# VHH binders against q9y6x5: the designs that were tried, part 293

Target 1, 379 residues: q9y6x5
Amino acid sequence: LPPKLLLVSFDGFRADYLKNYEFPHLQNFIKEGVLVEHVKNVFITKTFPNHYSIVTGLYEESHGIVANSMYDAVTKKHFSDSNDKDPFWWNEAVPIWVTNQLQENRSSAAAMWPGTDVPIHDTISSYFMNYNSSVSFEERLNNITMWLNNSNPPVTFATLYWEEPDASGHKYGPEDKENMSRVLKKIDDLIGDLVQRLKMLGLWENLNVIITSDHGMTQCSQDRLINLDSCIDHSYYTLIDLSPVAAILPKINRTEVYNKLKNCSPHMNVYLKEDIPNRFYYQHNDRIQPIILVADEGWTIVLNESSQKLGDHGYDNSLPSMHPFLAAHGPAFHKGYKHSTINIVDIYPMMCHILGLKPHPNNGTFGHTKCLLVDQWCI

## First folded at step 14 (VHH)

Design ga149 (framework vhh_8dlx_2)
Fold by ESMFold2-Fast, scan of step 14:
Structure ga149 (fold): chain B 379 residues (1-379), chain A 119 residues (1-119)
Amino acid sequence: as target 1 above (379 residues)
Amino acid sequence: EVQLVESGGGVVQPGRSLRLSCAASGFTVSSNWMGWVRQAPGKGLEWIGDIYSGGSRFYNPSLKSLVTISRDDSTNTLYLQMNSLRAEDTAIYYCATGKDYYSLSFDIWGKGTLVTVSS
């Protein structure tokens, strides 16, 4: 019987929430499994880019989902919204569910993970739900567990995505202890429901489960705004993405636009595409615009307006506030092991190993995760 | 001491609806998983459905759309709403929970309430 893996994401689950709030159900999960305290995500620290990096093991410049809002200069296409189903945007990489379906006689299942309702390289997840934020965690869990238990060929890779605590992190900000405590307790209760449901169905002992996230959250303020309209007229450029990483497509000479922006605020960095720091691995793709603006942590870029967001993400991936965690349990994983840090691109080759799949070329390093696995020697 | 007390049973006409209640004492309903189970005369136990601490609900597929499980955390009470009752729904209905959160079995049961569907 082939190994099985369920990959669960709670969007925007900042790693240090684990130290500042109580998670009794998650702690019980970790006690008999493994915990990676910090996962260093890819730049930019946003939902679509990082979710696709988890399942491809690639930096954004390589997999092509470089932001939640994109423009491709070669084809002149716009990513019109976060539910764009044009395979063009997703075809620069091969996600793990596609590879899983192409090896032996295996199926994949998906409850709302970004990209799973799109045919990628002419292959869509065997079982999936069209993205709809109104669908309850309960319904997503019901579908995933039904597919794990009642599929032919068997579902060996399954994904489950939940929008919290990201939505509440944006609304309240991560420093709102009262509201965040309520939200995080609800997430811990959902983790408890997940474990209990898997146990009741007889799936728990033979299923590998990974619980992770795509990024963290930082506190924003009306006192920390960068108004682009104070430095440059909108007639000089097309705005592809705004905050906290602005993607600027010049309508005039690039150098003239750069010179108008470079001294606009002491709280953002302005980069010509070729000058973007190498450590970001955010340069070699036609969807990365000729100029990007990178706001300092907690600063919001606006167009002569206020911002309603009290929390945000997308900032420099070296910031601990942008880091998620990873917890895992199952026959592939050690029990009671704690690890400090991995890169988010390392998750993909680890998952391929667990499932017995040959990974596509990727930016992950298997050695970084091998200490988590029972069939590997830790050095 | 954990105690479960069912109420709302009785004789009911075919085609009607009925709501059963389960009052919990000695623990908080919202911190534990709970379910409903029934036993018709001369038959084995039939699982109806569960509600978990986080609010997720799971039903016996043969009964889904005919029953709804809910809870009121302010009154520490679990409910079972039954619609379009038939003679075959005649049974003793039990409210139940596990001895701990991760128990796979119903270890704590109420005394049951009899529902008789007859004209």
Scores: ipSAE 0.014, ipTM 0.582, lowest interface PAE 7.4, mean pLDDT 90

Design ga15 (framework vhh_8dlx_2)
Fold by ESMFold2-Fast, scan of step 14:
Formats: C-alpha cells, structure tokens, sequence
Structure ga15 (fold): chain B 379 residues (1-379), chain A 119 residues (1-119)
C-alpha cells in the first residue's frame, strides 16, 4: 500500500563518465525514467560526508560528518573509516531511514550505506548488513529484494551501497581509459542485473529506484605533490586529516602555525576556520579544525613521501570533476526527462515527498527536483 | 532448434562433490540469464541459483555455501558445482533460461539429470 523507494549508490561515479563511456543498461533505465546530469555535492567531496548529506539534506557543518577522519577536542574521540561505529558522530542529524521508522509504522532496509549499521538517536535500520567490503553486490541485492518482499511492517525505504568505481578510480585514475572502461562496463552490467532481478520478482513497476553517487574523481600525479613537512615541523600540530583537505590542530598558538603554512605552496589555500569561504558551508561545527588546507584540483598533500593514488576526490565542490549524477525510475518519476543540475542536499526532501514523510529542517530546496516528479507542476 | 542438455548426474556418496554441465545450442549463454532448479521425489521445483548476462550470481540462501554456478562462454556451457552432498540433495537437476523463475514460466529448459545421494 505505501510507496516504496530503493536508493542505490555507486561510490565515486563521476558525471562525465556518462558522456565518455557506453552504458547500455543505464541508458535503458534512463529512457523510461529521469536523468540529472550533474549533482553538486557538499564540501568536503568525500564519501562519509556526502552519503550522510544525501539522506539528511544537510551541509556537513550541520550534520556533523565533516570528513572521513575527524577529531572531537572535548571528548577526545577519533573518527575514521575503520572507527565509524560510535553513535556520537552521527547524532547531529536524523537520516531518512530513522524518520521513516518513527513517523510511520514502516520498516527500512540497508545494504552497507554509511551509517545504517549504527544506532542513530537509538534507532537502527530495521534490516541491515554490518559493513563488510568483501560482500558481493549480488548478496547485497538479494538481501534488499528479500526484505522488500517479506517484511512486516513493510519495508518502504531501502538503500544499497557499492564501493566501485571509487576504488578503481583511486588505483588507476579516471583518465586510464583501458582500466576504467572495464570497471564501468562491469558497473553497467550490475545495473542491468539489478533491473532484471527487480522485474523477475515483480517489484519493478511499483518501486521507485534512484541510482546516484556521492562524488566524482580527478587525476593525480607524482608531479603534483605538496610536501607538508617542507612547510612545518610535526611538533607544532596534530594532523586530523591529510589530503586533499588537511585538518590541522595546533599544539602551539594558531597564528604561528598559520603563518608557517600560509605561503608554503602556490597549489593549496590555507584558511583559519573563520576565513573558510562561505560558499563551502564548512565552518559552523566544532569538528572542523582551527586551520584547514585545501589543495588545488589534482594536487596531493603528503608527509615527505610519494602517493600511491592516481585518482582522488575531496576537492572544491564547484569542480565538475567532483560531481556525480542522479538517475531515477518508478511511479513517482516522469519518463524520458533530462534535468541539468541539482544540489545533493535536494535529494532528501524529494525522497521525503515520495515516501509521504515530513522532512526534518534541511538545506535542500524541493522546487529544484519537482520537475522530476509526475505529481508536481513543472513549466 | 534451441536446446539445453544437462549431464553429469549419477550416484554419489554423502559428503562428496559433483559437477553438473548444461550444454546450450541454438542460442548464446552469455547474452541470456541461466539458472539451476531441482525437483526432489514427491516435491515441487526448488530454485538453486541464477547467473545473469552481466555475470552476477544469485543463490538460494540455504544453498549458497554448498553450490557454485559458473559458465564457459567459449563453449556455451553452464556448470553447477555441488559440495558436501547430503541425501536430501537427491533430485532431478534442470538448467533453464527465461525471464520468470518464480512463476516457473521457463522459456527453455532441459530434460534434467538425476543425482542420487546414497551410501
């Protein structure tokens, strides 16, 4: 009876890949659905921050997941990709699966989406998988479709996360046409398998499906390194996050650390927290450190060592290379409609509308996505 | 004429392994979804698993640690590897292709191959 939504993320799927590679299965999905060509993500353009922005509709300074590596000076807690299960980090916002379970007598299901294996405001996704990168796409999809068909109260919101093409983007770089062609063809095949599985189970015609990503990818090089050790001695600061946005916690006075960093490289900007550009919406949170370094696109900040990464992300969110796309299909969406750009924070209020949920206060604008929806006026 | 031919069945002792083959002719395995289904004596059809054109594999959860589906696109052949066989695995095993396994509306299926697990 209630509307259902499956939200799928392919990590690190740069929007421009759609123009440079063939995606026959994704194109068939889009032909009977909608495509948003560019999604402007939030700063920092990193995995944990942007995945949480998609499901909360909030800028990073508001939802509290401000980087993939964080430090809280009051509690002395550390956050990282290997230490992300403390609810403390996630409790500054209410993600859509929590709202879905609390506003309506409905269930949520999750296959690996960041935050879904953590109790947030004492509420965990009704069905979930503990994060394990070794679990296949097929097993994640099988669990999601089983829960969509066999739950009481019914699963109305489901999420599915996949680590590619991000892992290969880092390893090979986005300009490696041979390796990226192979990786992206595999992803398109997974999209085809997803659609076929939903059709076989009788879910396809009545399920709303969103396929999106958290960020893009840009080419890096051993010729574009910023050696932080040439700027400042390690004894003067604690490093909270390194590249391409470095988070610096001074051990001496802030002004002295700032002065040592400010003119060190023409390929990074150095900001005192209060001087971070307003357009980033990256200032009003205690987890944002006193000094932030922002590397120019394609430049890597290192500590007297080489970088193994041929591709990276985290850069300025105005860069098209950092932008993902959004495609959607289902009874809520128009067929054959193409839209140019939305903000990543706009996805949350759109999803709340589709599910009939009252959104928590958020930074999204429903008007930006209404042209995608059949029940909305768009001229 | 389009045809699927299963082979490799027989009598096997409990705890042993067995590999079944399905030879396809008249169509290309790599462009179609393929699956394995079995029917034990006096019971209905039980789904074992599928492989889709893109290579994704889906298994019956109760069987996923015991079976592996693979294909050789160059020989147009589908395989089912079974390990740790039990008496309850005694069944006729079919390979099939089509869009709807759950309605059992197979577009094409073979004659089946009998597997008997007994001591």
Amino acid sequence: as target 1 above (379 residues)
Amino acid sequence: EVQLVESGGGVVQPGRSLRLSCAASGFTVSTNWMGWVRQAPGKGLEWIGDIYSGGSRFYNPSLKSLVTISRDDSTNTLYLQMNSLRAEDTAIYYCATGKDYYSLAFDIWGKGTLVTVSS
Scores: ipSAE 0.000, ipTM 0.421, lowest interface PAE 11.0, mean pLDDT 89

Design ga150 (framework vhh_8dlx_2)
Fold by ESMFold2-Fast, scan of step 14:
Structure ga150 (fold): chain B 379 residues (1-379), chain A 119 residues (1-119)
Amino acid sequence: as target 1 above (379 residues)
Amino acid sequence: EVQLVESGGGVVQPGRSLRLSCAASGFTVSSNWMGWVRQAPGKGLEWIGDIYSGGSRFYNPSLKSLVTISRDDSTNTLYLQMNSLRAEDTAIYYCATGKDYYSLYFDIWGKGTLVTVSS
């Protein structure tokens, strides 16, 4: 029978939450599986970019989802994650569910993973839910397990996305132990529900399950604001994205806009596109704007107003606060193994290996994940 | 001493609604998964639905539009709301839970409450 994989994402699950809070259900999952303590995500450390990197194995400049709000200078199209399902934005890469459906007579199922409700290279997930944040975890789990158990051709790759703890991380900040404790306990309970449901349906022993996230969260403050309106007038530029990475499209001379911005705040780096650090892998795409502003950790870029966000992400991907974790269980994985660090782009070639799929060219390195797998030699 | 006590059964007219209660003692309803199962006269057990410790609910597809499972953690009580009752819903209704939250089976059962749907 073909191998099966369920990929689960809890948005904004910072890796060090595992050390600061108790997760009895997740710990039981890990005891009979594997844990990667830190996953180094891609820059910028935002939801849509990193979720697409997980399923393509590509840096953002390569897969084309470079932010949650984008402008393409060549075609002059605008993108917002709540506004546009145009396949144009997603077609620079081939996500794993498309590969799964095209290489083998197999189906894919999706409960709201970014991109799964869009036809990409004329292929949409065999079963999917249109994105709607109001749909409960319970309903998403009901659909995904129904599709895993009752599909022809069989569902061999399935995804499940949940918006927490990201929404609460923004609202309360990661240092609010009282509120975050409540939120994280609820997530652990949902992990318990997931495992119990898979066991009840007889899926648990034969299904590979990955639980991961796209990024972490850092504490913000009203004392750490960068007022862009004090630097430059709105008549000089079009704002494509604001915080903590601002994407600036100059309406006038690029050098003049750059000179107005470059010394405006000691807590913000200002880059001409060609000067963006190579380590970010955030330069070679028409959707990356001519000037990029990168705020220091915990600083928020605003337009002559206060910010209500007590937590945020999008910052430098070298920051441990931006890193998620990865836990996995199933016949492909060792039991009771802990690994320190992988790159988020390494998840894709590992998943292709588990499913027996030929990966598209990608930025991941299979060798980085081989110690997690029972069919591979480790050291 | 873990005990489950169902209540709320009785004779009801077709088309009406009924809510069953399950009072738990010796454990906390939010700490384990729980479910409802029924047995019609001369028939086998029919699963109605479950509620897991985290609150996720799963229903028999044949019954999903007709039933709702809920719980009140403060009163340690599980509920089964039934709507549009029909003669074929006549059965003994059982509340059940596993011995622990990873249990795959109903190890602990109440004694049942009889629901009779007749005119």
Scores: ipSAE 0.154, ipTM 0.646, lowest interface PAE 5.9, mean pLDDT 91

Design ga151 (framework vhh_8dlx_2)
Fold by ESMFold2-Fast, scan of step 14:
Structure ga151 (fold): chain B 379 residues (1-379), chain A 119 residues (1-119)
Amino acid sequence: as target 1 above (379 residues)
Amino acid sequence: EVQLVESGGGVVQPGRSLRLSCAASGFTVSSNWMGWVRQAPGKGLEWIGDIYSGGSRFYNPSLKSLVTISRDDSTNTLYLQMNSLRAEDTAIYYCATGKDYYSLPFDIWGKGTLVTVSS
C-alpha cells in the first residue's frame, strides 16, 4: 500500500512557545520523531500565503496568493477572504493534494486547509469540508480519520487545519502568559487527542504525521500605531491591503505617492515594487502592488483609528517571532532527531518524497530536510 | 486509592431522559481519558463513548444521536446524558479510565449503575 501522510497546522504557533510553555503530549510525539526548531516562512507572514507555500513549495510571487487581500492589475479582480472560492486566485500553482490525485490512483482528504474547498486545475480534494470556523476540532478529526480508514482509492494525503493559537494570539497578544498558557495547554491536549485517536483506529504505526504552522505572532500596542492618513490623502491612492504590510495602488504618478510616504514614519519601510528586498522573494507577480509599506515588528498601520489587536503577524520573515516549528512522526522519520531550521518551502518536496510523488518545480531544497528521513543520508 | 463511583441509575419509563454521574477520586478527570461502557443482561460489553483529556469526544455511531458525554473539572465528575430511552438500553453502565493517557484499554472501572427501562 502507498505511504500515507497527515499534515496538521495550528495557525499562528510561534516556535519559541515550545520553550516558554509545557507541551507534554507534543514532547512525547517528538521523543519518537523529529523536531525542526524554526521554520523560516515566506513573506508576507500571513495565513493564506504561507499555507499555500507549505503545499506548493513556492514563494508567494510564484504561487499567486500574495496576501489575504489582493488586487490583480491585469484582470482587475479583487480577492478577499469572502471570495476565496474563485479558482483564478489559486491556479498559479499545483498544490500537493492535486498532484497526489493526478499522478496515482489516490485520494486526498482535507479538513479546512486553505484552498482545499476550491477546484484547482479542475481538481478538488477527493474528500473535503467547506470552510467553517465553527466546526470543532473533534468533527474535523473524525472526518479525517474516517476518510483515512474507509476510502477507495485510498486516502494517502490528508490535511487538518485549526485556527488556534492565532485567534487568541491576536486577541490577547503573545506576552499574555495567563491566557496564552490556557490556549496552548488546550492545543497540547488536542495533539494528545489526535495521537490517541490514531492509535485507537490502528493508524498510528503506519501513518506519517507532520505538525506545523504557518507563522508566529508578535506583541502589538496602542502606543505603536502608524496613521497612514497622516502620511497621504486618500485621493492619491487605492488601498489594497493595510497592516502590517500595506499594498498601495497609486491613482497619480507612482513616484509622487512614494515621495509622500517614504519619510512619514520611522517605523515602516516604503518600497517601490522593484526595490522590495530580493530576500523577500516578493516582486514578480501582478498581484503585488506598485508600492508596499512594511511596518516594523509590533507596529500597526491604521487609518485614523485605534487597533484592537494585541498580537499580529505579516512582518519580516527574518524575525524569529514570525517563525513556526515543525514536528513529525512516522515510518519515514528518524526518532529523537532535532534539526535547527528549514525553509517553509522545503516542506513540499519532502512530502512529495514521502508519498512517492514527482514534485512540480518549486523553490524548496530537498537536501535541507533529508536528515529528517530514515531512507536518506545526511551528505 | 483510585476510585470511580457511578450514580443516577434506576427504573425509567421509555422515551424519557436520564443523566448518569461518575465521581472520580485519586486522580483528576481532566488529566486522562474517560469513557462509558454498558452491559445488557446476558450480552457482552458495548462501548458508548469516550472523552479525552483535551475534551475531544468520540461516540459509538449507533448511539451518537442519543447520548452526550461531558465532564465537570471543578467537581471531578464525568456525566452521561441519555435521551429517548428504550427497553434495549436496560444495562449496567460503567465509567472507566486508564492508568495513564496513552493506555487506550480501560484498566480502571467503577462498580456500575443499573438502568432499567420499563413501563
Scores: ipSAE 0.000, ipTM 0.390, lowest interface PAE 10.6, mean pLDDT 89

Design ga152 (framework vhh_8dlx_2)
Fold by ESMFold2-Fast, scan of step 14:
Structure ga152 (fold): chain B 379 residues (1-379), chain A 119 residues (1-119)
Amino acid sequence: as target 1 above (379 residues)
Amino acid sequence: EVQLVESGGGVVQPGRSLRLSCAASGFTVSSNWMGWVRQAPGKGLEWIGDIYSGGSRFYNPSLKSLVTISRDDSTNTLYLQMNSLRAEDTAIYYCATGKDYYSLTFDIWGKGTLVTVSS
């Protein structure tokens, strides 16, 4: 029987939530599986970029989804949630479900993972749901498990995406213990439901399951605002993305715009594109704007207004608050093994190995995940 | 120590609705998965549906349009709502749970409550 893998993402699940709250169902999952305590995500630490990095093994500058809001200087196209179904934005990489369908006669299934309702290189996930945030976790789980059991050719790769705890993290902030306790307990209960459903259907023992996330969350405040209007007039630039990483397209001389911004706030770094730190791997793409502003952790960039967000993400990927975790269970994985850190781009080549797929060229290092796998030598 | 007590059965006319209750003691309903099963006279057991600890519900496809399972965690009670009752729904209805959260079988059962659908 071919190996099967279910990849589950709970958006915005900060790694240290595992230490600050109790997760009995997730802990039981980990006890008979593996835990990676920190996953170092890619910069910028946003939903669309990191979800695409998980399934391509590429930095954002290489896969082309460089933000949740983008502008392509060559084609003059704009990207937002309303036009994320244009294949143009997604075609700079080949996600694992496409590879899974093309290398062997296998099917893929998807419940809401970013990009899975888009034909990429003329290939769409064999089974998928059009993105709709109002669809319950229960309905997503029902569809995925039905497709895993009743498909021909067989579904060997499946994805399941859930918007929490990100939505609540933005609304309440990660330091609101009362509200976050309630939200995180509900997520743990959903993990329990997932495991129970897989067991009831006879899928659990032969299915590899990865539970992960795209980023963390940090506390914001009305006392930590950077007013961009105090430094530069709107007539000098077009704003492509605002906070916490602002993407600035100058209408006039780039150097003049840069000089007006570079001393605007002690809580914001201003970079010309070619001066963006190499460690970000955020430079070599036409969708990265000529000037990038990076706010310090917990600071929000605004246009002469207040912010309603009590939590946010997108910050420097070296910050532990931006890191998710990875837990996994199944025949490919050791039992009771704990690992400290991997890079988010390492998940892709590991998943290709589990599925017996030849990975496309990628930025991940298979050696970083070897110790998680039963069929690999690791001392 | 663990007990399940069904109630709400009786004689009901065709086309009407009925809600059955299952009161749990000795454990919390939200910490376990629970289900409903029925047995019509002279027939085998028929699974109706389950609710898991996190609230996810799964139904017998033949019955999905006719039934809804819910729970009230504050009263530690499981419910089965039945709509558009037919004579063929005449059966003893049981609530059941596993001996632990990860049990795949119904190990703990109530005594059952009889529902008779007749004109």
Scores: ipSAE 0.013, ipTM 0.587, lowest interface PAE 7.3, mean pLDDT 91

Design ga153 (framework vhh_8dlx_2)
Fold by ESMFold2-Fast, scan of step 14:
Structure ga153 (fold): chain B 379 residues (1-379), chain A 119 residues (1-119)
Amino acid sequence: as target 1 above (379 residues)
Amino acid sequence: EVQLVESGGGVVQPGRSLRLSCAASGFTVSSNWMGWVRQAPGKGLEWIGDIYSGGSRFYNPSLKSLVTISRDDSTNTLYLQMNSLRAEDTAIYYCATGKDYYSLVFDIWGKGTLVTVSS
């Protein structure tokens, strides 16, 4: 009777939403499980990088998904934020569903988690859905639960991804209490639907369920723009990624580009690649460009235009506004336990332990998650 | 100064209905999660159900068709409506709340009110 795990992500669910809004279904889930109040994500605090860190336990410089838009200097390949299915971008790490399929006589299932519709090291999730944002949460849940109950070899690891509250966080900003209250209530209702469906199908008692997110959200404004065109002409560089972390590939001497940028705005930091702070773990990869610009929280980098975004993320991972939470329930987890903080890279070795898998080398520390687990001694 | 006072208990005949009240002071019921728990003679605590500050209700599945939890925010009072009472419903009934919205336990309790179902 192998352990089973369902990993659920609600994109852009800032940890302090729990403090400012009510989630009765999530609260009921937590009463019978565990809550980690803050998860310190990896830099940059973007969707593709952090979702891949959750399932690999690696910093972005190590797993190779360093942004939502990338350029690889060695191979001259370009990756856009429209989902590129070239395995090249994903092959610098081994995600947990690949490990699950290769180490055990077991299957994996996926509903929209980033990377699950791509063959990685010649292995694709046993059951998956090609990414399509228009597919309802209900259809994703129906497929996952069908695969959990009707697969041979059995599905032991399943993932479920949902785009909200990130899309609404960008559109309305996290300070719009009226619109965010409505959106977050719908998320809580989806959590209620998830639990009810699992109970109805007889899965709830024997399934480990993790509910988490990749990052938070901060308020942006038309009064907080950094116009890059006021600093430097487009003829000097190629722009690989824009905001709030700009990736600059110089067309001329790197020093000249750096000198044009370094004092352009008091609201962004400009780094030569070798000067990027060590605490970011964002330096040792060919996909990290020679110059990066890091905007201060709530500031948007633009190209001589206004931004319609009222919320954004990607900022410094030390900012609480960028942090998600983690809640979990199931036979592996204590009931009614609160933990203050873990690192997002710690989720991977914890999940490997629950599934009985040997983790690939990773940046997580299993000791940080021990107190969540019933079979571990808490120190 | 945070207090919960249950009332409405007593002797009731089998098959009848009873409504229990819980008056809260020192905090607002509409801003806190609250619940009902009972203890039959010589038995352990049995959870009846919860109501969260937003109004969502969760019930013990074995009792769901027999009980209803509600609030009157204007009087700061929590209610438990019980229908089709049986001898097995004889118990001390407690209302309870947690210290904050994400409290994982009921750590503030009333003294309880005794319900005896007998002919």
Scores: ipSAE 0.000, ipTM 0.364, lowest interface PAE 12.1, mean pLDDT 90

Design ga154 (framework vhh_8dlx_2)
Fold by ESMFold2-Fast, scan of step 14:
Structure ga154 (fold): chain B 379 residues (1-379), chain A 119 residues (1-119)
Amino acid sequence: as target 1 above (379 residues)
Amino acid sequence: EVQLVESGGGVVQPGRSLRLSCAASGFTVSSNWMGWVRQAPGKGLEWIGDIYSGGSRFYNPSLKSLVTISRDDSTNTLYLQMNSLRAEDTAIYYCATGKDYYSLWFDIWGKGTLVTVSS
């Protein structure tokens, strides 16, 4: 029987939530599995980029999903609708479900993970749900467990995506302990339901389960706004993405736009594309615009208006507030092991190892995750 | 002692709706998974659906559009809402639960409540 893996993402689950709130169901999961306390995500610390990095093992400049809103200078295409199903945006990498389907006689299943309702290299997840935020967690779970149990050829890789706690993190901010406590208790209850359902169906003992997230969340404020309209007239540029990383396409000479922006705010760094710090691995792609603005943690870039966001993400990936965690349980994983830090790009080669797949070239390092696995030597 | 007591059954006309209740004592409804099962005269048990401790609900696909399971944690009560009732829905309806949160079986059953759908 081939090994099976279920990859679950709770969007925007900041790593330090684990230390500030009670998670009885998640703690029971971790007790008999592994915990990675911090996952260093890729820049920019946004949903689409990091979800695609998890399943490709690539930096954003390499896999091509460089933001949640993008413009490709070569083809003149725009991506700003989360329902945009043009394969063009996703074809610069090969996600694990495609690898799973092409290398072995195996199927993949997906409930809402970004990219899974798009044919990538002419291959779509064998079973999938078209993205719809209104679909309940239980409906997503019911479909995934049905596909894991009764598929021919067998489903060996499955994904499940949930929008919380990200949506509430934006609405309330991560420092709203009363509202975040309620939201995080609901997440823990859903984790309990997930484990219970897998046990009820006889899947639990033989299934590898990874619970992770794409990024964290930081507190924003009406006192921390950068008004871009006070820096530059909008007639000089086209705005491709706004906050906290603004992507600027100049309508006039790039140097003139840069000079108007470079000293506009002490709480924003302004980069010409070639000057973006190498540590971001955010430079070598046609979808990265000629000028990038990076706001300091907790600062929001606006266009002569107030921000409705009390929490946000997208900031520098070195910030602990931007880091998610990773927990895992199953026959591939040690029991009761705690690890400090991995890179988000390391998840892909680890998953390929668990499934017996040959990974496509990637930026991850298998050695970083081998201490989590029972079939590997840590020292 | 753990007990489940169903109520709300009776005679109902075709096309109408009916809500069954299951009062739990000796345990907290939200601490365990619970389900509804029915048995028509002369037939086997038919699973209707379950609700887990966190609120996730799973239904028999043949019944999903016709039923809703819910609970009131403050009154420690489980509900089954049935819509568009047909003669074929005539059955004894049972609520049931496992002995604990991780139990995989219906270990604890109520005595059932009879629903008769007739004109």
Scores: ipSAE 0.013, ipTM 0.570, lowest interface PAE 7.3, mean pLDDT 90

